VH-VL binders against Laminin subunit alpha (LanA). Designs and how they scored, part 17

Target 1, 191 residues: Laminin subunit alpha (LanA), of Drosophila melanogaster (Fruit fly) (q00174r1585to1775)
Amino acid sequence: SLLKHVSITTPEFHEESIKFDMWPVPADEILLNETTLKADFTLREVNDERPAYFGVLDYLLNQNNHISAYGGDLAYTLHFTSGFDGKYIVAPDVILFSEHNALVHTSYEQPSRNEPFTNRVNIVESNFQTISGKPVSRADFMMVLRDLKVIFIRANYWEQTLVTHLSDVYLTLADEDADGTGEYQFLAVER
Key: E = the ipSAE of ESMFold2; O = the ipSAE of OpenDDE; V2 = 0.75 times the mean of E and O plus 0.25 times the DockQ between their complexes.

## First folded at step 9 (VH-VL; framework fv_prolgolimab)

Design a1 (from qa with heavy chain D105Y, light chain S29D; at its last look DockQ between E and O 0.13; V2 from the best seeds 0.00; counts 0 for: pae E 13.0 > 2, placed apart)
Fold by OpenDDE, look of step 9:
Structure a1 (fold): chain C 191 residues (1-191), chain A 122 residues (1-122), chain B 106 residues (1-106)
Amino acid sequence: as target 1 above (191 residues)
Amino acid sequence: QVQLVQSGGGLVQPGGSLRLSCAASGFTFSSYAMYWVRQVPGKGLEWVSAISYSGDSTYYADSVKGRFAISRVNAKNTMYLQMNSLRAEDTAVYYCAKRGYSGFYWGYFDYWGQGTLVTVSS
Amino acid sequence: QPVLTQPLSVSVALGQTARITCGGNRIGDYNVHWYQQKPGQAPVLVIYYDSDRPSGIPERFSGSNSGNTATLTISRAQAGDEADYYCQVWDSSTYVFGTGTKLTVL
């Protein structure tokens, strides 16, 4: 199955690292259908106002070598239901977690409350930073892709989120809104 | 190298209490969730409890909820299992286990303690 | 909650290949992990994430998972491979183990 590594996690951001607590939610509760994941925040403690993320790497690529993701676009749609009194939660939109590193992306466009949000993230070093906010070289970025373990997609943007659906998650090899060539050249990383 | 050294356990009467300890070394203890898994002699493995790396989150199998309490002291690199209201069916070898991969929950146990026998009998 | 079913026992001749199955509904949608347990000892992780091998585990050990069956394969079986083997998945607050398979090396 392409959905072997689906998960919901809550991160703790540290100066040089991220630690994730996985939600104790069964896969069949996360998998609403073949194309939609569900995060039920009612399963959380009422005082937990931390961000949450979907883990969806194998859903996208279903391969051990993820170097081919370079230059591609991670696209997804989020649909939220939430209360009206919650504050905005500051956190990255996407996290690339590899064997030895974690990179974060924050989108310029943010979702509106209780409206579907479609996002596209180009999988290139310029769109990512280290957890400490430092730039990432292409070489280091490729290493992260080589050793990629999980791609985390943000599941909540406001406090008092009740349910989030993540749908239409896919990875393209090139930005279809660019020249439409569908090709991107990159240097191979030795294993 | 990773080591998980267990202590505690023994013989106790039904309704009694025991406390198990698991001392960790060879890795950054505070970065890993830890687990207890038990095995009835001659039988299979059963997950008992889990605790997050920070200790803020704890989880229990239905069979032990309300009776067992998992905890950890990261400064001591030690995890505990307080077992109260013990029953005959709790008789088993209890293993502490380490979560695989640092900083993230991966759902498997990469290292195990040597096990501690808990016998509940009148 | 998945139920993981393993054969009670599997026999293999020395030097031959042993295959231990772990059956479960949609088990292919899970990451399956395998543990070896020798008599009187604690379990040892031998395969994780279906096919990944921990450091120190011989290449003779491999794993696969698809559909409703996960398989642990032990090639060139040695006497020291004789043990109980358990598959395991994570499913919510329940970490499910297979029923276990006793591998006998003949």
Scores: ipSAE 0.012, ipTM 0.557, lowest interface PAE 9.1, mean pLDDT 87
Fold by ESMFold2, look of step 9:
Structure a1 (fold): chain C 191 residues (1-191), chain A 122 residues (1-122), chain B 106 residues (1-106)
Amino acid sequence: as target 1 above (191 residues)
Amino acid sequence: QVQLVQSGGGLVQPGGSLRLSCAASGFTFSSYAMYWVRQVPGKGLEWVSAISYSGDSTYYADSVKGRFAISRVNAKNTMYLQMNSLRAEDTAVYYCAKRGYSGFYWGYFDYWGQGTLVTVSS
Amino acid sequence: QPVLTQPLSVSVALGQTARITCGGNRIGDYNVHWYQQKPGQAPVLVIYYDSDRPSGIPERFSGSNSGNTATLTISRAQAGDEADYYCQVWDSSTYVFGTGTKLTVL
């Protein structure tokens, strides 16, 4: 259920690359239990506006090839507490990070302070962009899935975030979508 | 250039105490968890203790729980291991180690101190 | 939690390829790290995350990990490669080292 390798990082976005500044916390201070991660922002200055991300691997230990996730969904639940002041931090919500590419997603729905927020992101190229905001071809998207190193999930949305919990993170395979099945009525046919 | 310089150690009788220290330079010490790993001469390596970057969380191997205490003073870039109620089985070279840190990867030790011999003998 | 078993010793002729194994139940599900230790010296990281090399480690050091066996491979063995080698994993809340292998370069 819970991904084996976790981190918290602050990215610096450049035109075609991301530089990550990993938080100085060990995984055992991030991983609360098998399904829940914690990011504690009270160690930052009160006016820190930089985005931070949970870094997670997939459900399989040390796996880098996730082509089977194409057409499936990344699902997760966020809950954070924050002060009353502070500005919204403009940043992508999910980053798919591979050796040669980083692809970003911004969800239509955005979490509110102090309210649980469940998100579901369909893993297809049309939901992602390059770092510079350009469309992604299916071929390039599949290359990212083949060499996927980390999935980053955004941990803060406002400058005065105090604590964020990330829970129930999972990836589904496309063939497990029950909504794609139909029902057929058969009439008897006389021979 | 990362350096971990150890001091302390020596010969003590069973039931005695020693304090080891590990002075760090060449990296932001307060950003990293730190570790003690020991090696009986001619034998393998055994993890002993860990401390979180802030010092708020400490961890110990079962063989040393209740006898050893890890601590750190981030303002001095120094970690300590207080060893009490020492036994002959604690005789080893003790290494301090830094957790490996390259963004997405962890769970390994990228830099080690030079080692400090502790001998427990009557 | 894995128990990491290594052969006590491995010999290799100068210029040949040495292979040092690290055996453990389903070790292929773990990220395996390797350390070189020369007599009287501290361990030095030579491979991390199964197959990655830290800066300054020559390409003749390589690693693999699948099933129940991780392997450190040293191509074109040199006299300076003679040392003890340890594999290591992180497992939940602890760090587990292999039993150690003495590599002798003939």
Scores: ipSAE 0.007, ipTM 0.452, lowest interface PAE 13.0, mean pLDDT 79
ESMFold2 (binder alone), look of step 9: mean pLDDT 91; pTM 0.923

Design a2 (from qa with heavy chain S57Y, light chain S92Y; at its last look DockQ between E and O 0.66; V2 from the best seeds 0.00; counts 0 for: pae E 5.7 > 2, grease 21 > 18.9)
Fold by OpenDDE, look of step 9:
Structure a2 (fold): chain C 191 residues (1-191), chain A 122 residues (1-122), chain B 106 residues (1-106)
Amino acid sequence: as target 1 above (191 residues)
Amino acid sequence: QVQLVQSGGGLVQPGGSLRLSCAASGFTFSSYAMYWVRQVPGKGLEWVSAISYSGDYTYYADSVKGRFAISRVNAKNTMYLQMNSLRAEDTAVYYCAKRGYSGFDWGYFDYWGQGTLVTVSS
Amino acid sequence: QPVLTQPLSVSVALGQTARITCGGNRIGSYNVHWYQQKPGQAPVLVIYYDSDRPSGIPERFSGSNSGNTATLTISRAQAGDEADYYCQVWDYSTYVFGTGTKLTVL
């Protein structure tokens, strides 16, 4: 399987950092098949209303240097099983987590309850923010890509979510019409 | 303190064009999405358009799609609304608004401009 | 898309508590925000995320949201509270406002 390092985590968002609590679920229980991951929320405490995320970086890029992802599109499909009484959970849709930084993306398009949701996120700085909601320069964004550790994809959008399937996760090549594409001279800057 | 100062607007004939401006101060303009919301006199509020903090993404209500264009110049701390092919039903007070900080959603408007009256009449 | 319904008007005696409701199918599943608008003025945010209060807004203003009803509560009503009040939600690609309520302080 190409999904060797998959995980489910619950983040705690702080002012300048994100702490992740990994679910004690083996990878083979997360991997439903070659292209689909499963999050079973029935394993959580009844009063746990925190967001959860799939970690899927190695499957997507299988490269040590992730700078080539710049300008590409992260695409995936989510399917939820949930009740209708739960409140919407405020959280990012995608998190780029590097050794030194975390960038978050919130899509204007959101999934509907109990319907498949296909999302596409262009991997450019204008599509991401810091945890504190600040814009990200191209240089800083490239640093995050260089040092990328995990891409987190949101697994729940509402309270009382029971099961989520994540499928068809992949990165596309840079779109010729995408903004922010072009030549970039990367200069490493230590923070 | 946060301030949004609007300009533009006025009387225009149907089919005409107007451009509204919203000058921002008191916060990091380039860090926040901005909005236009309109209100027919004596009526309720209607969302018109949104623009991301970078300006790369724009959104419109169905009622104005293809006719209105939202834009911003972050270096000038200014947002614009170009209104073309104006109709009588576009008559309203137009407000610029700032996104409230949530970090994760597009939830609410924490500050509003003083409003600009746009009247479309023959 | 949700439809947010508010009473056309609410009256409250000076010093008493006013409650303005915002009804919608499963509105409790949304984060509801509230705005105050006085005649000839722009709206002012008074409650966000159901119950959070912006700086400068008196503690007399509070909010709740559950089931099919969100409520803005104004305790110890003052003459200056007389205004139109609007609830609002974000529904992904759109923003929805309530129909608005005129609060009269007697």
Scores: ipSAE 0.029, ipTM 0.641, lowest interface PAE 4.5, mean pLDDT 87
Fold by ESMFold2, look of step 9:
Structure a2 (fold): chain C 191 residues (1-191), chain A 122 residues (1-122), chain B 106 residues (1-106)
Amino acid sequence: as target 1 above (191 residues)
Amino acid sequence: QVQLVQSGGGLVQPGGSLRLSCAASGFTFSSYAMYWVRQVPGKGLEWVSAISYSGDYTYYADSVKGRFAISRVNAKNTMYLQMNSLRAEDTAVYYCAKRGYSGFDWGYFDYWGQGTLVTVSS
Amino acid sequence: QPVLTQPLSVSVALGQTARITCGGNRIGSYNVHWYQQKPGQAPVLVIYYDSDRPSGIPERFSGSNSGNTATLTISRAQAGDEADYYCQVWDYSTYVFGTGTKLTVL
């Protein structure tokens, strides 16, 4: 199986790389149900500004070729509770993590507290940057997709985040036909 | 040394059109989101439009949606604002601006052009 | 869309400390940026992310942000500090500028 178990991690951003520190939380405390992951921040200090990420598996066509995700959309829904006095945390929203490289995306629209927020991220090089903020070529982007290990989706946006739910994670296949037809594949949240 | 040099302003009648230009130098233009911000003389600043570093994604204030179009040509290090269906309330000094170096948010403007006056009057 | 309220004007004696406030509901949750604008010139960034200074901005410019108030502080005010000052936040769907403050150095 190419599926990875679910995780929550805290990144350390370096100029050329990201190091992730995995939370010591068992998977059954993360996977709330068939379609929903939970991150619980209630033990954090109220001024803890460190971002955290859900690691999710991506089920693609053939499970051995992530290239087919090019041109599709990553979609997901976030819902979180947070105190209103905490500072906003500046971090990327989505990280495509491969064996040797990471690419980041920050959406223009950002979630509000206590309201479901659905995001849709087009999987093309023009929507991503290197961790140092540089453009990425299509060729390099396709190499990341070929060797993709994890998609990280941001779990917190504010100091004083209490609980975040991530649900309805999907990856759609781009339409390869000029008529707008094609098969769609969805990401699976752990089996 | 970052420079943003603007051109293209002037006087136009209501309903008319103008195209503003912002020529960039001193940084890797294709790595940065760019913005238009305007200021009515004697009044405060108002954001108008933003464009992603690639040009694929554009954003507009509600007051200009459907009338203004932001674009960029990275090979020329130049951003544009096409302004159509101009109204008297569009009269302002228009500034182009560069996103700050942080690649993680859309949040602030670290360098500004010199400003270009657009006057819309009959 | 939130309103960021600044005093219309602030006066400071040469060599003294000026404080320019930017008021908004829970503004302490936002990252606040500050711009200086001299007559006939474009704005210049002087503080970003509440308290950080760009290169070339003197250390006598400082900022703070908590609760409902962000503050730009200019210590040892000089004649060259006379300008309009604007606070600004990104409100996650739009950019909001404060109403502006004219600083007069006496």
Scores: ipSAE 0.092, ipTM 0.673, lowest interface PAE 5.7, mean pLDDT 82
ESMFold2 (binder alone), look of step 9: mean pLDDT 91; pTM 0.931

Design a3 (from qa with heavy chain S57Y D105Y; at its last look DockQ between E and O 0.03; V2 from the best seeds 0.00; counts 0 for: pae E 9.0 > 2, grease 20.8 > 18.9, placed apart)
Fold by OpenDDE, look of step 9:
Structure a3 (fold): chain C 191 residues (1-191), chain A 122 residues (1-122), chain B 106 residues (1-106)
Amino acid sequence: as target 1 above (191 residues)
Amino acid sequence: QVQLVQSGGGLVQPGGSLRLSCAASGFTFSSYAMYWVRQVPGKGLEWVSAISYSGDYTYYADSVKGRFAISRVNAKNTMYLQMNSLRAEDTAVYYCAKRGYSGFYWGYFDYWGQGTLVTVSS
Amino acid sequence: QPVLTQPLSVSVALGQTARITCGGNRIGSYNVHWYQQKPGQAPVLVIYYDSDRPSGIPERFSGSNSGNTATLTISRAQAGDEADYYCQVWDSSTYVFGTGTKLTVL
């Protein structure tokens, strides 16, 4: 299995850092199948307004060159089961977590409660911010990719979420010598 | 005042079974995930099992998977740990514990039971 | 999974400040919680979320967490503070407890 260290975590955002509180769920329980991760929110209180994220670690560790992701896309599909009385949770959709930094992406498009949500995030600095909301230079962004440890993908968007499935996770790699204009390949997150 | 009162436990031979109980009061029991944590005498703490607030989902440490079963009856404000196929290495003081706010997200235990000694010996 | 390392024992003079460390790789990236356990008693939460203090815990107890070390600080140590102390975090699959530290008040 290429997904040995998948996790579910709830972050606490600080000015310049993120602390993660991981859920006590074994990886084999998170991995529903080769392409689908599962988050069970029934361990949380009803109306918990804190966000949760899937941590996709092993996928990246198996890649020799994280920089090659520059100019590519992170794509994934989310499916939610939730009540209808919960309010929206404000949080980033994707977090790039490196050895020394964390960058966050917030999509303009947000998922609907009862429909699968397919998202695609172009891996470029203009789509990301620092935790404090500051722009990221290309140089700094490339450093984050170089030292990339895990990608966090948001698992809940509303209170009273019961179960979330994350599936069809792809990271498109681009030719690093082509400055994002070369050929791309899709790497699926597989068990 | 939050209280967790445990019962059960005792001496059992290897391969035997025991059932622990944890009676909760002083908080809305059905709103909180609950845990079992054990401690070998003179040693540290080890997480054993967790159960969601509804009881619909259960989780276990690898060391007890397939042998232990956690459950709860919210109407009785009580959590249980059924321990089967007990081994010598299961000998420990077992504590029930309440999650902090937000269930598993805040991965800490804000209140603990008094503990129950389980001794597995031939 | 991370290993949380604590000193086996720490001694402090009455009225002085005790510091108990919890070492772990990138422990600063996690929330650290601390428990006090007196002989024959259940653990008691004394610090949660790195530095938050539960109601009823004296202000003498404080916590910090950064880099690879979390620290529980007990100022103005009292005889009643003598106990075992455990740090704790979540791993991707399990609770992880520190090895425990015996605090002796001299």
Scores: ipSAE 0.009, ipTM 0.570, lowest interface PAE 8.8, mean pLDDT 86
Fold by ESMFold2, look of step 9:
Structure a3 (fold): chain C 191 residues (1-191), chain A 122 residues (1-122), chain B 106 residues (1-106)
Amino acid sequence: as target 1 above (191 residues)
Amino acid sequence: QVQLVQSGGGLVQPGGSLRLSCAASGFTFSSYAMYWVRQVPGKGLEWVSAISYSGDYTYYADSVKGRFAISRVNAKNTMYLQMNSLRAEDTAVYYCAKRGYSGFYWGYFDYWGQGTLVTVSS
Amino acid sequence: QPVLTQPLSVSVALGQTARITCGGNRIGSYNVHWYQQKPGQAPVLVIYYDSDRPSGIPERFSGSNSGNTATLTISRAQAGDEADYYCQVWDSSTYVFGTGTKLTVL
């Protein structure tokens, strides 16, 4: 379960859309090891407020059918260093990006610099919003999952971030048994 | 015009319970996280609880965890705070509040209810 | 959790400029929000994200934030500006309010 489609991107947020500028960094400079990705911000200007995202793809899911992720959990651990006290960057924490649109999640808990932060995001429509912050219907959420292309995970939170590590990224799937005692199916997200 | 109308306060003995209500109008209630903030008379403000726009996620200050329960019914445009095992230290004016609209902007309160006094005294 | 310290009171002459400070260790790394509260009334947001003004708030209200100090500035102070003022940040899943400042317009 090697991470095969990793990237680092910088978004431009518009009212109903996101445009990404992909960093010109090859995947083997992003992958530190089988479970850890690195984003290096040391070339940025000290007042650069632009958010950046790790792009990951779960190759274990059927390319034309990612509906099995519904009800599962995306889990990951972030750790970043900052050389200066910079301003907090306002941006979503997780973006589900598809052919049709993008849905965003902002976690109530937010990482602090120099401290490991473990997040767990339940993949249901009530945990996501449109770009403009509106609720999303289950039908629209399922359409995003059907045609899911990339899961983006935020790489920086403060404008003076130096280096961020993303580790232990995985996606569990809900297992729906008829008897109501279902076991969650556990799958590794490609990392 | 955004409006938050509160009800349900009053006098209660220590160990008692109260339920506060916050009825919303003038905005799409189901699109916004909602909050409770309290103020001891003559003192500062303290955040108490938050609930996600769907109601699926709830958050509490350490001082009230396990005693208070926030909830919402989006079909009624109403949020609630169930307060159990009340203590004298819970005496305050309780405000409901709404998060700002900007989608990704969070961590502040753009509209507040009129406040409801809760007095915990024997 | 940061402690946000405000002066207990600030006085300003009518028509002059008032400055209310909110002190905190490295507060310039946070987005600071400001509320006005008149006696017996709910707080009203007057500045958010350090310097942005909600619709309906007069341009006389402005804000800044750097280093260890955030500042709410009220130019051309009017009698109606007399109120308590609170700064506020979010940190680590909590909302932290400043100690509050009573502004008196002389």
Scores: ipSAE 0.007, ipTM 0.555, lowest interface PAE 9.0, mean pLDDT 81
ESMFold2 (binder alone), look of step 9: mean pLDDT 91; pTM 0.921

Design a4 (from qa with light chain S29D S92Y; at its last look DockQ between E and O 0.61; V2 from the best seeds 0.00; counts 0 for: pae E 8.8 > 2)
Fold by OpenDDE, look of step 9:
Structure a4 (fold): chain C 191 residues (1-191), chain A 122 residues (1-122), chain B 106 residues (1-106)
Amino acid sequence: as target 1 above (191 residues)
Amino acid sequence: QVQLVQSGGGLVQPGGSLRLSCAASGFTFSSYAMYWVRQVPGKGLEWVSAISYSGDSTYYADSVKGRFAISRVNAKNTMYLQMNSLRAEDTAVYYCAKRGYSGFDWGYFDYWGQGTLVTVSS
Amino acid sequence: QPVLTQPLSVSVALGQTARITCGGNRIGDYNVHWYQQKPGQAPVLVIYYDSDRPSGIPERFSGSNSGNTATLTISRAQAGDEADYYCQVWDYSTYVFGTGTKLTVL
């Protein structure tokens, strides 16, 4: 129920991998309160146009095995402050990062400048792609969930973002009426 | 080479229905979102509908919501547009289009079909 | 939702440089893409992400985007460049096209 293991990172996207540069910001400076994280961009170089992400996981599931997240919804609210002079930054909205893989999601719905943005991402393979933009099989997706290390939530959408707040992060259960949600037969994939 | 070959369309009365098809080749069809864009003769381009690579997500312009249905069969490398309750203002050349690889946005259309004329007239 | 405004027509002499503008409030915040459409043909992507050029598109085609104006530049204009040109952006909820510009090569 408490945000304990939080981080802010800037990813560098490669063809088949993501390199994360963790911000040297203590967790207690990231935690605004029990339910809200803060990313302060004011210390960044003006020419740093890279995306940033909040890293979360244990707060959501508090489990070592995250397979149960399948079919659920990741929900969160973002609020931005920016100078309104920057260009949109092309990057995923959510990254599922496991020990061996990374999957990315780009929401069709995107936030407006300086307005609260609530997003909901169904945790299913059809909402994610590999870094190279390839589809993800259910088997591969479940492997990522099994070995999930961090869920990254995007912290900036435009250049010259000053501050971002991430709040009300939840992982909800799958809807019983949703097609195919909650139905799974795990098949191990050797990689 | 990437090819999008369209079929269907034609003349229909108001309130009628048509189904358009778009057959894709030259790329991994199941890896890309697909689109329909229409153009009134002598006028500009208007986005109509989008479908995710898996087909699980569909999107529509307000002008066609509730009347049009986009779908795809990846095993057949084919996308469809079911158009119901057609109106005179739906008269246009309809193009299927492929999403350009943009990494993490929904940006642009890198390849287009040859277009199919849909005429709605009494 | 952005509104993209293009001049109705642009004329260029053969071998000269044509510039087609796409105006929009804070259009510089978007990635602008450009399409060429010749009579009776489907649109063809000529510029994407403001200035990137697809393979097969001549280097004569270039793009820029800043402030409230995106520009497609066609240097050393050829007769075959005569066409309609459309700018386009994605604004998350929809795709928006410019009004289109007819380029005439004199």
Scores: ipSAE 0.027, ipTM 0.660, lowest interface PAE 4.3, mean pLDDT 87
Fold by ESMFold2, look of step 9:
Structure a4 (fold): chain C 191 residues (1-191), chain A 122 residues (1-122), chain B 106 residues (1-106)
Amino acid sequence: as target 1 above (191 residues)
Amino acid sequence: QVQLVQSGGGLVQPGGSLRLSCAASGFTFSSYAMYWVRQVPGKGLEWVSAISYSGDSTYYADSVKGRFAISRVNAKNTMYLQMNSLRAEDTAVYYCAKRGYSGFDWGYFDYWGQGTLVTVSS
Amino acid sequence: QPVLTQPLSVSVALGQTARITCGGNRIGDYNVHWYQQKPGQAPVLVIYYDSDRPSGIPERFSGSNSGNTATLTISRAQAGDEADYYCQVWDYSTYVFGTGTKLTVL
């Protein structure tokens, strides 16, 4: 499942790279149940502008089926609470992190404070960019999928975020052409 | 030098159609989301539509949804707005605009085209 | 979604400081951008992210944003600053423009 190895991290974005500082929070304080993760920001300073991300891994994604994710969808639901003051934090919503590259996605629609938000991101090169905003060829995108280490999903959108829940994380696989047989593979979060 | 050159406006009857074009130069067009914003005579600015840098995602204001279609051809450095079922209230100067930061932020417009007048006879 | 209200007009004496306000419920929680529009011309970005200036915009243009009010400040006003000014936010689903302010330099 995508929640097999869970973490919360704070990235530092550099020119064309990301450095991650993992929160010293054990997985059993992050994983609330089979489908839901929690990030607790209440010990952070209320004006902390740093984005934080849930890091998720999936057994199938860590092997040769990374290429099979091409054309599928990453789906998830966020629900977070925050104070009513504080600025919006500008950062990517999803990061595909591999050994050599990080690719980022920012959805047009963004969550509001204290309201559930469901997102679905099609896993194709046209939905992702490099950190510096350059497009990605299909070949380069496929290389990221082949050695994908982590999928990062953004955990906070505002200064003064209190608690964020990430739930119902699924990765579907693309269907095959009519002369072949295939179906979407739905990978539920499980530990 | 960033430049957005628009064409395709004019006078049209209610229920008619027009296609607006926005030709880009001076930047890597395929790295930026693009927008249409209109200005009704005697009124302020109103967002109309947005398109992601790849063209795979399109967004519309409620007032035009189902009637307008935004598209782009990155190989031609050109964005389009197909306007169908036009109404008198669609009369405006239409601007194309470029997103101010490549990547993950949809927030603002750093360069605008010269504007194209669309007039829909009441 | 915020409604962004601006005064209809603002007057400033040549060489003095003009302030143009943009009012909205909790606008201080949003990034505010400002555009200048001269008659018959397209808008030009003068401030983004509350207070940052694009390349080519002089330092006499500045911005601030807190609480329910964002403010564009133009110090040492020049005749060439006469224009309409619009604030704008992205409210995370749509783009919202302010009502517009005509700045007159006396």
Scores: ipSAE 0.010, ipTM 0.593, lowest interface PAE 8.8, mean pLDDT 81
ESMFold2 (binder alone), look of step 9: mean pLDDT 91; pTM 0.929

